# Ledger of designs, part 3: VH-VL binders against Apical endosomal glycoprotein (Mamdc4)

Target 1, 160 residues: Apical endosomal glycoprotein (Mamdc4), of Rattus norvegicus (Rat) (q63191r268to427)
Amino acid sequence: SHHMATDFETGLGPWTQLEGWTRNFSAGSMVSPAWPHRDHSRNSAYGFFLVSVAKPGTTAVLYSPEFQGSVSYNCSFTFYYYLHGSEANQFQLFVQAQGLNTTQPPVLLRSRHGELGTAWVRDRVNIQSAHPFRILLAGETGPGGFVGLDDLIMSNHCIL

## First folded at step 13 (VH-VL; from q5 with light chain S96D)

Design r4
Fold by ESMFold2, fold request of step 14:
Structure r4 (fold): chain C 160 residues (1-160), chain A 120 residues (1-120), chain B 109 residues (1-109)
Amino acid sequence: as target 1 above (160 residues)
Amino acid sequence: QITLKESGPTLVKPTQTLTLTCTFSGFSLSTYGVGVGWLRQPPGKALEWLALIYWDDDKRYSPSLKSRLTISKDTSKNQVVLKMTNIDPVDTATYYCAHRGYAMYYFDYWGQGTLVTVSS
Amino acid sequence: QSALTQPASVSGSPGQSITISCTATSSDVGGYRYVSWYQQHPGKAPKLMIFDVSNRPSGISNRFSGSKSGNTASLTISGLQAEDEADYYCQSWTRDNVVFGGGTKLTVL
């Protein structure tokens, strides 16, 4: 089995963006002190990450391909995020089950907000779903802030 | 140093299309997060926001004037252009362009403005 | 019209403190979370004085301060000086709209 890992260096990989997430890097056009000096995956000013678009009232949304149901606690999702420059930054992680008749409402698994310092922060969730599912990642950048993602990793037990 | 300058006609006749150009320096519209807005102020009256264009070509328009406004940009020339159709004497105002930087909820740098007078 | 309501005028004597209010209505602009303030002297472009409720840009006198309680933002000018005589506008920025208040004329007596 091959785990799914996305470092954004060559694109979005298997992830689909609905709105608001954009690949960028620190050395290209650092527009704000709120931006990280380096990405996570390459620890480089030229390494790519995703940034949530900084427009008032706009929520960036990214979603995964559909995974098979996972009733054990072995399917895990590890991700790195960066929240700096505003107490109003927000990041949320949802799981949306794909029912037989209708798509179910997303379920919130992680919510992070505000100022978390000048470092990429690792987090990890374990996913348990009787039905096929997908991951939804939402970001909203506060005034003067930065919300970013890098290194999205699904464990070997998360099966497409 | 960020600077903006408005240019265009100073006198226009009713029904014409007004074209205003904002020429700027000290920033690029290809820079992530940047935007440029247009505003106006009739003599002796309050400021009124007209339109906004973001670096990614996303656009916003004042609801009351949306049907008459078109905003566009030329990043290679460092310009933003506002067109307003069917000009009327009530459109007499000083017109400003203004810079919005990354993640700003305000305009931090303004042009000096250009007065447009609509005859008849 | 404006979804942000300001008094039409305010006056004060040199050395006094004055406050200009900016109250959001239930009009077609979104929430009133972040308010900025501009000063405008006659014949000049507006100048940013306060952003995001209470922050001062570099070079703005600490006599200018901002605050917010509920749906009302306030600009306070302490130690009033003759050059403070100007029009003052509050402004908010929603997803779809940028909204300015109607303006307040400050007269220094």
Scores: ipSAE 0.591, ipTM 0.837, lowest interface PAE 1.2, mean pLDDT 88
Fold by ESMFold2, look of step 16:
Structure r4 (fold): chain C 160 residues (1-160), chain A 120 residues (1-120), chain B 109 residues (1-109)
Amino acid sequence: as target 1 above (160 residues)
Amino acid sequence: QITLKESGPTLVKPTQTLTLTCTFSGFSLSTYGVGVGWLRQPPGKALEWLALIYWDDDKRYSPSLKSRLTISKDTSKNQVVLKMTNIDPVDTATYYCAHRGYAMYYFDYWGQGTLVTVSS
Amino acid sequence: QSALTQPASVSGSPGQSITISCTATSSDVGGYRYVSWYQQHPGKAPKLMIFDVSNRPSGISNRFSGSKSGNTASLTISGLQAEDEADYYCQSWTRDNVVFGGGTKLTVL
């Protein structure tokens, strides 16, 4: 097995935070009723996740490492997210082509918003790109809300 | 339980730097999502927002006053400090500090305010 | 060119209802989607009356209510009492700054 999995228990792993995502956990002090009672990876109040900073108009962004392009196979990316406490929560997944003459705009592959209850939600995207690429994960927390990520899993066809 | 209190000089001279301290209790600026803002109100005039500092040391400043303002915190002392340079008589106002909790789009607790008068 | 615009003054008699408007004139106010209201009596700090458009903090009389239609938020005070005579400010929180309206002086006749 050569997949890349990040559960945030010891850090960001290969992911680079540009702004706004913070490792945290549920226990130790009550932060807000909107927070999950437990993370996904360990099913524990002490398990870590990423949370989007709750500042008005601020978008949290994570970048993956650069992956090689391939037209023969796709890169499968599985992830878990949690949106609770505000109808204005937003989460988006983009792919951005790399290694070209000009900066390419990110392409939106997933957009989720609002109130999704008190369970971590699993989703998956399959990426086939002729060019090297990065995955971008963006979150924006609404008033009183929570936007979180856990368990970012790349298939072995996602080649660095 | 959350309380804030402004302190600093009540009379300052033009061109001086005004230093105001917000001392608070009932919360910590190490708590995720918390922030403290500064506002002012000239006599008989509207409220005006000045600056904000978040728990993670991120800062916001009123665009019209940004070049004159510096906000900082001392989490161990439960204090936030505002400095305003090159004071002028138009800066005469009551100055407030105020609390912003997790994911709030408003200030829920305010200090009583302190009047700062800029002499002639 | 964003601003929150309030009438300079409103008045009403005891027992009446009045409404104070707060209109955003631009999308620059961080979407002006969430508006809060403060009451200020002379010599006192502002007091939060309504947050996130229509939510009332604990201890605030149910005579105070908030609403929003389009780019205009409204504070409604029912059953006016002499103690309601004060200045009222609307406020929104943008990405870049915090914006207050110019204030409305409420006179209870």
Scores: ipSAE 0.487, ipTM 0.804, lowest interface PAE 1.5, mean pLDDT 87
Fold by OpenDDE, fold request of step 14:
Structure r4 (fold): chain C 160 residues (1-160), chain A 120 residues (1-120), chain B 109 residues (1-109)
Amino acid sequence: as target 1 above (160 residues)
Amino acid sequence: QITLKESGPTLVKPTQTLTLTCTFSGFSLSTYGVGVGWLRQPPGKALEWLALIYWDDDKRYSPSLKSRLTISKDTSKNQVVLKMTNIDPVDTATYYCAHRGYAMYYFDYWGQGTLVTVSS
Amino acid sequence: QSALTQPASVSGSPGQSITISCTATSSDVGGYRYVSWYQQHPGKAPKLMIFDVSNRPSGISNRFSGSKSGNTASLTISGLQAEDEADYYCQSWTRDNVVFGGGTKLTVL
């Protein structure tokens, strides 16, 4: 398999453009009971994940590198998110295509809001685009809440 | 236990710059999500927020006072400093520094406050 | 511009229940979604009593409770005691601003 997978254990990988997301882990962190006790990739307190900044009214945004869909096969994106501690937590996934001469507006593919429990939630989207595209992952942490990301996996039909 | 204490001049003259220092213990401003804010309260009046500095050095200021305020931190000393320029008698107030924890939309711990009187 | 409006004063007798209201006067009431409350005795610093509408910090008496309906948040104090006599402030927090109400003086008769 030639898929691109990022578990944030050693760094951001190709997900280097980010605003308001921070790579962190839970071990020794008494930051908040809303934090996950373990990451998803390693199921470890010392495993890394991304945390939204949790400042009032602030949305964290993570940008993928530019991808091109395969002609013959569908590109898919599998990811895990964690929304706990606040009914105001929000997570959104956008796809933004790069037009011939201009960037198109991002298209919302997933929207999650609220308290989803003390578990990493798996999701998967199929991405069809006639043009190169980027994925935007947006998180907004509610009061007392936590919004996190882990294990971002592109299928082998997503061409980097 | 979290504690905060304000220090600085208690008497300043108009047009001067007021410099206040908040010294705290029980937490670190290097901790993710932590912030320290400054607030004030004129005698017999309501509370007013002035400024906030986050662990990542992000700074927020009261919209009405932004042009006069500068907030900074020295994490190694557990101190936050507030500077207010062009002081006026209307700025006479008890000044507080306060703790903001991760994802808090409020201040959970406050200093005792220091009364600053502006008079010629 | 955003503002929180509180009654200037309220009063009650020992054992009674009183309520202090905090109303958002801004056209954008969404910015006042999460209201916290502070108690302040004369010459003392504010003390957090309720956070995020209805949550009570550890050590705070269960006589204090918070609620919200529409653009009005409320602090209720049941079983009123002499020590409850103080000023009470509501507070909201947005991305770029922290706003307090004008304060309410509670007198215990």
Scores: ipSAE 0.891, ipTM 0.941, lowest interface PAE 0.4, mean pLDDT 95
Fold by OpenDDE, look of step 16:
Structure r4 (fold): chain C 160 residues (1-160), chain A 120 residues (1-120), chain B 109 residues (1-109)
Amino acid sequence: as target 1 above (160 residues)
Amino acid sequence: QITLKESGPTLVKPTQTLTLTCTFSGFSLSTYGVGVGWLRQPPGKALEWLALIYWDDDKRYSPSLKSRLTISKDTSKNQVVLKMTNIDPVDTATYYCAHRGYAMYYFDYWGQGTLVTVSS
Amino acid sequence: QSALTQPASVSGSPGQSITISCTATSSDVGGYRYVSWYQQHPGKAPKLMIFDVSNRPSGISNRFSGSKSGNTASLTISGLQAEDEADYYCQSWTRDNVVFGGGTKLTVL
């Protein structure tokens, strides 16, 4: 495989900068009926995923490592998210480019809101950047809800 | 079955520090998303939130009483302690501890409450 | 002077429906999106009756319902019964604060 894939089964991989995300699984430790019964990568109750903080008004943010972009080749990011149990659930994907002397503001590429059912949702974004960049994944858990991430996959043209 | 019970002095003198303990069962404060809060209610008055402690030791305090409050937990004993300094007769109230579950914007289980009277 | 304002009292006869309002009056109206309701009988702890605007916990009678319009949440009690006589409090939750209404005394005539 020529792409970087993180399924969270053994750890966070390169996704080590995080605020308000927790690696967890469902078996024997489900704290809410909104939690997925199984992860996506292994389709298992013992499979791991990331879950956003469940404190009111808080946003969990996961930062990717820095990637080198190219204008000639499309870097793509495939990921799976889980939004269930609340219409107030939120998930957002940002790309933040690093300028020569300053960091640019994050650019919102994807935004999801609400109740999406009891299924992991696949999504994919193309990232074109002339500068090094990071991906920011933000989750906000609504009342009684669950916001989760699994299987973060970078394409071959995303150079770490 | 979730249960909570408040304990501590029922009579306190002004200027002293009030220490209340919440002992609970049926859940663990190590469980992700769980919190325990303290609330009070003066006789014939409305409910008032005081403090909240989360499973990760994150703490929240009433903005008006923050300077006087300290909340802490002992997960191994299933206890949460609230300390309130510089007690005054106006602090006379029934004090409750209550459970907050994952992603809850409310308290679903309450202790029976303990009446604390502040008098010289 | 609470962020949530309730009527001091409401009354109704057995079998009637009554509604208790809870209006956000603070500058942070947008922060009080989710409202819960508690019932409190004299000398007892509050009991959760409605959470997140309109949801009933298990074991709560379907005579109790909640709704919200604009900055006002409402608790409706249908088929009023004598045991419904109690104080009712609305409550909301923000990142750093938990707020209660002033309470409403419900009298069953």
Scores: ipSAE 0.701, ipTM 0.892, lowest interface PAE 0.7, mean pLDDT 94

Design r4
Fold by ESMFold2, look of step 14:
Structure r4 (fold): chain C 160 residues (1-160), chain A 120 residues (1-120), chain B 109 residues (1-109)
Amino acid sequence: as target 1 above (160 residues)
Amino acid sequence: QITLKESGPTLVKPTQTLTLTCTFSGFSLSTYGVGVGWLRQPPGKALEWLALIYWDDDKRYSPSLKSRLTISKDTSKNQVVLKMTNIDPVDTATYYCAHRGYAMYYFDYWGQGTLVTVSS
Amino acid sequence: QSALTQPASVSGSPGQSITISCTATSSDVGGYRYVSWYQQHPGKAPKLMIFDVSNRPSGISNRFSGSKSGNTASLTISGLQAEDEADYYCQSWTRDNVVFGGGTKLTVL
């Protein structure tokens, strides 16, 4: 079965459908104290992550590739996120099933906001969908804040 | 070290197009999150925001003036240009450009301002 | 008509505290979450005094403080001094627009 892990160190991997997320790193591009001093995948100031756009009222959205549905197996998605510098930071994870003749509304699985400290936070969702689906990751940066993503990992049961 | 300076004509006639240039130093519009805004202040009146351009060429305009405004940038020259069409005596004001940095909901550095007078 | 309403003027004596209000008058829910304040002396460009409701830039006197309750932000100046006589503007963002209040002339008596 197919394995998918993206650490952003050499590019976006399969996460090429996005708006408002930008691949960046701390040492070369750190423009505020809210930015992490180190990424997650390499624990390095030179390691890469995605950062949410820093424009008031604008939400960044990142889409996974489309995965096959399954009635038998859990598709497990593990991800790392970083929210710091603003009580108004927001991060949400949705799953959107893609039906035969129409796209279904996204289903919210995770919602995080505000200040979570100076560490990358790990979370996991288990996805069960009879229909093909996508994962959507949405971020909104508050004033003086930072919203970031690193190490997006789909289990072997998440099949393209 | 961030410095901005407005330049352009000081006297214009009604119906002309006003072109204002903001020349800046101490930052680059290629830097992630950076933007430059234009504002004005008629004599004895309140500040009014006109337009904003971001490092990625995204642009925002005052809704009441949007049909008359065009903002553009030349990153290699450290310049931002504002054009305002169909000038009228009510457009007499001091015009400012101002910097906003990453994730800022405010303008932290302002130019000195340039007075533009619209007359007969 | 400004979506942020300030009193046209306020006055105080040296050593006193004064407060300038800034009230959102638009029904745009969530559009006026963060307010900044600028001081402007005659003939000068505006100077940032408070950002993001209550934060003071480096080099700004701690006599200046900001707060917000509901739709109203406040700039408080304690220990009023002659040099504080100026115009004061509040400023916020809607989703796509920058908005300024009408300004308040502070007179130090």
Scores: ipSAE 0.457, ipTM 0.804, lowest interface PAE 2.0, mean pLDDT 87
Fold by ESMFold2, fold request of step 14:
Structure r4 (fold): chain C 160 residues (1-160), chain A 120 residues (1-120), chain B 109 residues (1-109)
Amino acid sequence: as target 1 above (160 residues)
Amino acid sequence: QITLKESGPTLVKPTQTLTLTCTFSGFSLSTYGVGVGWLRQPPGKALEWLALIYWDDDKRYSPSLKSRLTISKDTSKNQVVLKMTNIDPVDTATYYCAHRGYAMYYFDYWGQGTLVTVSS
Amino acid sequence: QSALTQPASVSGSPGQSITISCTATSSDVGGYRYVSWYQQHPGKAPKLMIFDVSNRPSGISNRFSGSKSGNTASLTISGLQAEDEADYYCQSWTRDNVVFGGGTKLTVL
């Protein structure tokens, strides 16, 4: 059961980029052997995904709308990512909670590094926070590499 | 096949603004991930990086020269332009433009260079 | 004053192996993982010899190899030949800067 799903086919949906994530597709922008041949959501060379900008030292950052607090494992986030072409690729998932008077530092929930093959990888995290929170997705592309995202899905127990 | 060529004046007077043009073929500055840089080399001295422009118009400048440099692009003409203000005899050098492709941490194609002499 | 330090010169006889070092003087520059190497003959544009520490472009002899340990990258040329006589530059690329070493003059005796 899912509440919010973003496949990037028409835009970022409810997600906001701070820097460095762009929508693209395989057939029209095949700029490197590291790029996927197909997106995940449509299994198509013309389907869109997000790609992390490949500028040295630049971290792409994407964040969700604010969700209400959750103390159960019912709020889950499923996502697909693609890391290929460089052992220096990085992908990180953080949760940032709203403190009583100030926003708290982001908490790392997932970190993936390097080469994961030529397939979109599925992962899921369960989110527990007593306070309202946002999800932050960070990517950094290594030399000659690719870091991508597709199909960002929040369960129906993650409440806006 | 990627090629780049530098053009501009070969002899300039101190205090003038130097304008150099990089004209290229075999790639487009609208292509995702592409960038063009400018470098120079005074006679008998080391290479020095000056500036860089990315396909999305993001720019970088050498910190010591930033106040004197402006880089810009004209994608329709396949050109990148470097302007350097307040030219001085120490700016006498061979000037190069160079290509960087997607996700590259280096320049893979270079122009032949153009010598600019600043009168003393 | 470059953040990458190279020896001013190195020499070797034909057939020998030599190594040119490139040492970062700052963690912000030298701690970055990737260094590339260029060869430059007199009057010519630089030519890429090694990229991303140890990778050779197509058409570059396997006599050229690269490595890195800590903040020091190295270019090694085995089986020296007269045509290897040139200037060699190391280079790194950070978020805000592209940095070149001061260059090393290789003389083949």
Scores: ipSAE 0.608, ipTM 0.852, lowest interface PAE 1.2, mean pLDDT 88

## First folded at step 14 (VH-VL; from r4 with light chain G31A S92A T94K)

Design k5
Fold by ESMFold2, look of step 15:
Structure k5 (fold): chain C 160 residues (1-160), chain A 120 residues (1-120), chain B 109 residues (1-109)
Amino acid sequence: as target 1 above (160 residues)
Amino acid sequence: QITLKESGPTLVKPTQTLTLTCTFSGFSLSTYGVGVGWLRQPPGKALEWLALIYWDDDKRYSPSLKSRLTISKDTSKNQVVLKMTNIDPVDTATYYCAHRGYAMYYFDYWGQGTLVTVSS
Amino acid sequence: QSALTQPASVSGSPGQSITISCTATSSDVGAYRYVSWYQQHPGKAPKLMIFDVSNRPSGISNRFSGSKSGNTASLTISGLQAEDEADYYCQAWKRDNVVFGGGTKLTVL
């Protein structure tokens, strides 16, 4: 079926970073034991993922293209994340309404904190919005930690 | 084995621009997450942070000194340069450069420091 | 003035324990986390003793320990020795900026 899937192997796909997320892989630039040994999509030390830059006071932000709204169907978003090496790691997922005459505040749908072990964790949100919307992904790496993303998958009800 | 060394003038006149160079070995500023900071310590006074440059050329400056500071790097020469404009006698201090590694909230390796005296 | 307040001096006798405090002002306590401590002997560069509140770097004596309660971080030195006589600085990050305490002179009597 037709859906958006981004595994970061050839870039950001339809996603746009505002700042703080970078594409990387374990074998070529692994600088900490907090980093995963393999990505999720290819299960490879050379497979790419996104990592939140580890600069104190910096929050990484990534956003989707604008999706159409619907009162009838949910847009299902599945994603994989990795939080290791610090109890202060943070990941948040927001949805922000678009196409209105005033800027709308993002709505928090997921918040994950701290240490989650050495495995990529799958999660899914169902998004219902009467207006066009974007998904925002925010990460902040704690001391000595790692915050990463891979395999961002939108269902076929997420209509551009 | 990480080492850093500060170099620059020992005596500077008021209103001039101070240029300090940090030359380092045992690490590269192309390494993900690495940064180099500049700090100073006036004689008999406390340590004061001045600036930080990250491997990706992102920069941070002490808010009280930001208008006078410029930090830059030359990754191929393993150097970081700090410039401070409009020097005043209050800027007399020992100047240090220091390393921070991936996700560090501290400076783990420091240069020996270089004393800069501003004439009165 | 520094936003991290340390006592100007502390003293103790050989074999005793002492504690040096580092207190953030109440207007900004939530932004000052992951405190680190440096030891500085006269004429020398600072040396990292404690990072991330309570962690010791490899090679640092277990006589040095760190803790934090509320807006106050503490460095404790047990079994004082003559070589512990030095200046001690706390350091934290205020968001993306670095802040140092005013320093504490430790005298071993």
Scores: ipSAE 0.524, ipTM 0.823, lowest interface PAE 1.4, mean pLDDT 87
Fold by OpenDDE, look of step 15:
Structure k5 (fold): chain C 160 residues (1-160), chain A 120 residues (1-120), chain B 109 residues (1-109)
Amino acid sequence: as target 1 above (160 residues)
Amino acid sequence: QITLKESGPTLVKPTQTLTLTCTFSGFSLSTYGVGVGWLRQPPGKALEWLALIYWDDDKRYSPSLKSRLTISKDTSKNQVVLKMTNIDPVDTATYYCAHRGYAMYYFDYWGQGTLVTVSS
Amino acid sequence: QSALTQPASVSGSPGQSITISCTATSSDVGAYRYVSWYQQHPGKAPKLMIFDVSNRPSGISNRFSGSKSGNTASLTISGLQAEDEADYYCQAWKRDNVVFGGGTKLTVL
């Protein structure tokens, strides 16, 4: 079972700290052939997802709220991303731990590049941290490309 | 179908502020990913980028001219305005506005340009 | 500021192929991405000929092609015609900065 799920259908949920991401949908809003025809959560043209701003030289970053892991069980994060229309598309997942007095450098857990087709791709990471942490989701849109996110799901072993 | 047209004074005096307006059709600055840029070209010289404004009102400026430039938009009028302060004869050039589409690293549609001469 | 470097001029006879280079400085290797090319006839606005290194917009002759090797992008014009005589500019993006080359004057002999 999952503790926290965000499908972006009614808003950002707890994912309120973002730079270069925007909530959008397909119907009447598609501005490129690279855009998905439907979201993942509702499989609908009117379903919402996050999309990178797609500005040259700009990396979009989405920050999770702060979580604490469980000692006995791994916190897991399941998410769906969409990379289409450019071989230069990039998606990265970081975990950034917060020490008692200092923030540690983000640790790269996932890195995806290029053209992955016209489908939402499912991925899942296990997060183990001795300190409170945040998840950073970074997207960089290549020329004519699309980088999107949907259905961000934290397991119940991720303590908010 | 996309068209852009520059308007403003064709003759300005040194130290004045130059105000140029780009009026466009065939697209909207409310459309996600769209931007409008200003460029210029002194007579017989190379193209130079000046500024860019995006649909979300994010703005970019040439590093060398940033202190003198202000770009703004009126989406309802399909207009983008460029202001350049402290004009000098060296700023004499043909000024262009141009369209930038979603995820484009280039300008696909250009206005015809307007020649601005700076002279006392 | 850093700029893309183009030859000042190139020339060719009708029917020949010519190439115009656009080179980033050594200090800027990797900084310039997705080079585009514009054609400009005298008294006219620039016209997009190639975008994203090698893509040709609709309506542009297949005589125009683009490529890239290392830090140098190239525009090739095959089957040179008199109407090709113009100035050509390469353009790229460096972070938040749009950069143009110095331009190349193409003369058709």
Scores: ipSAE 0.723, ipTM 0.895, lowest interface PAE 0.7, mean pLDDT 94

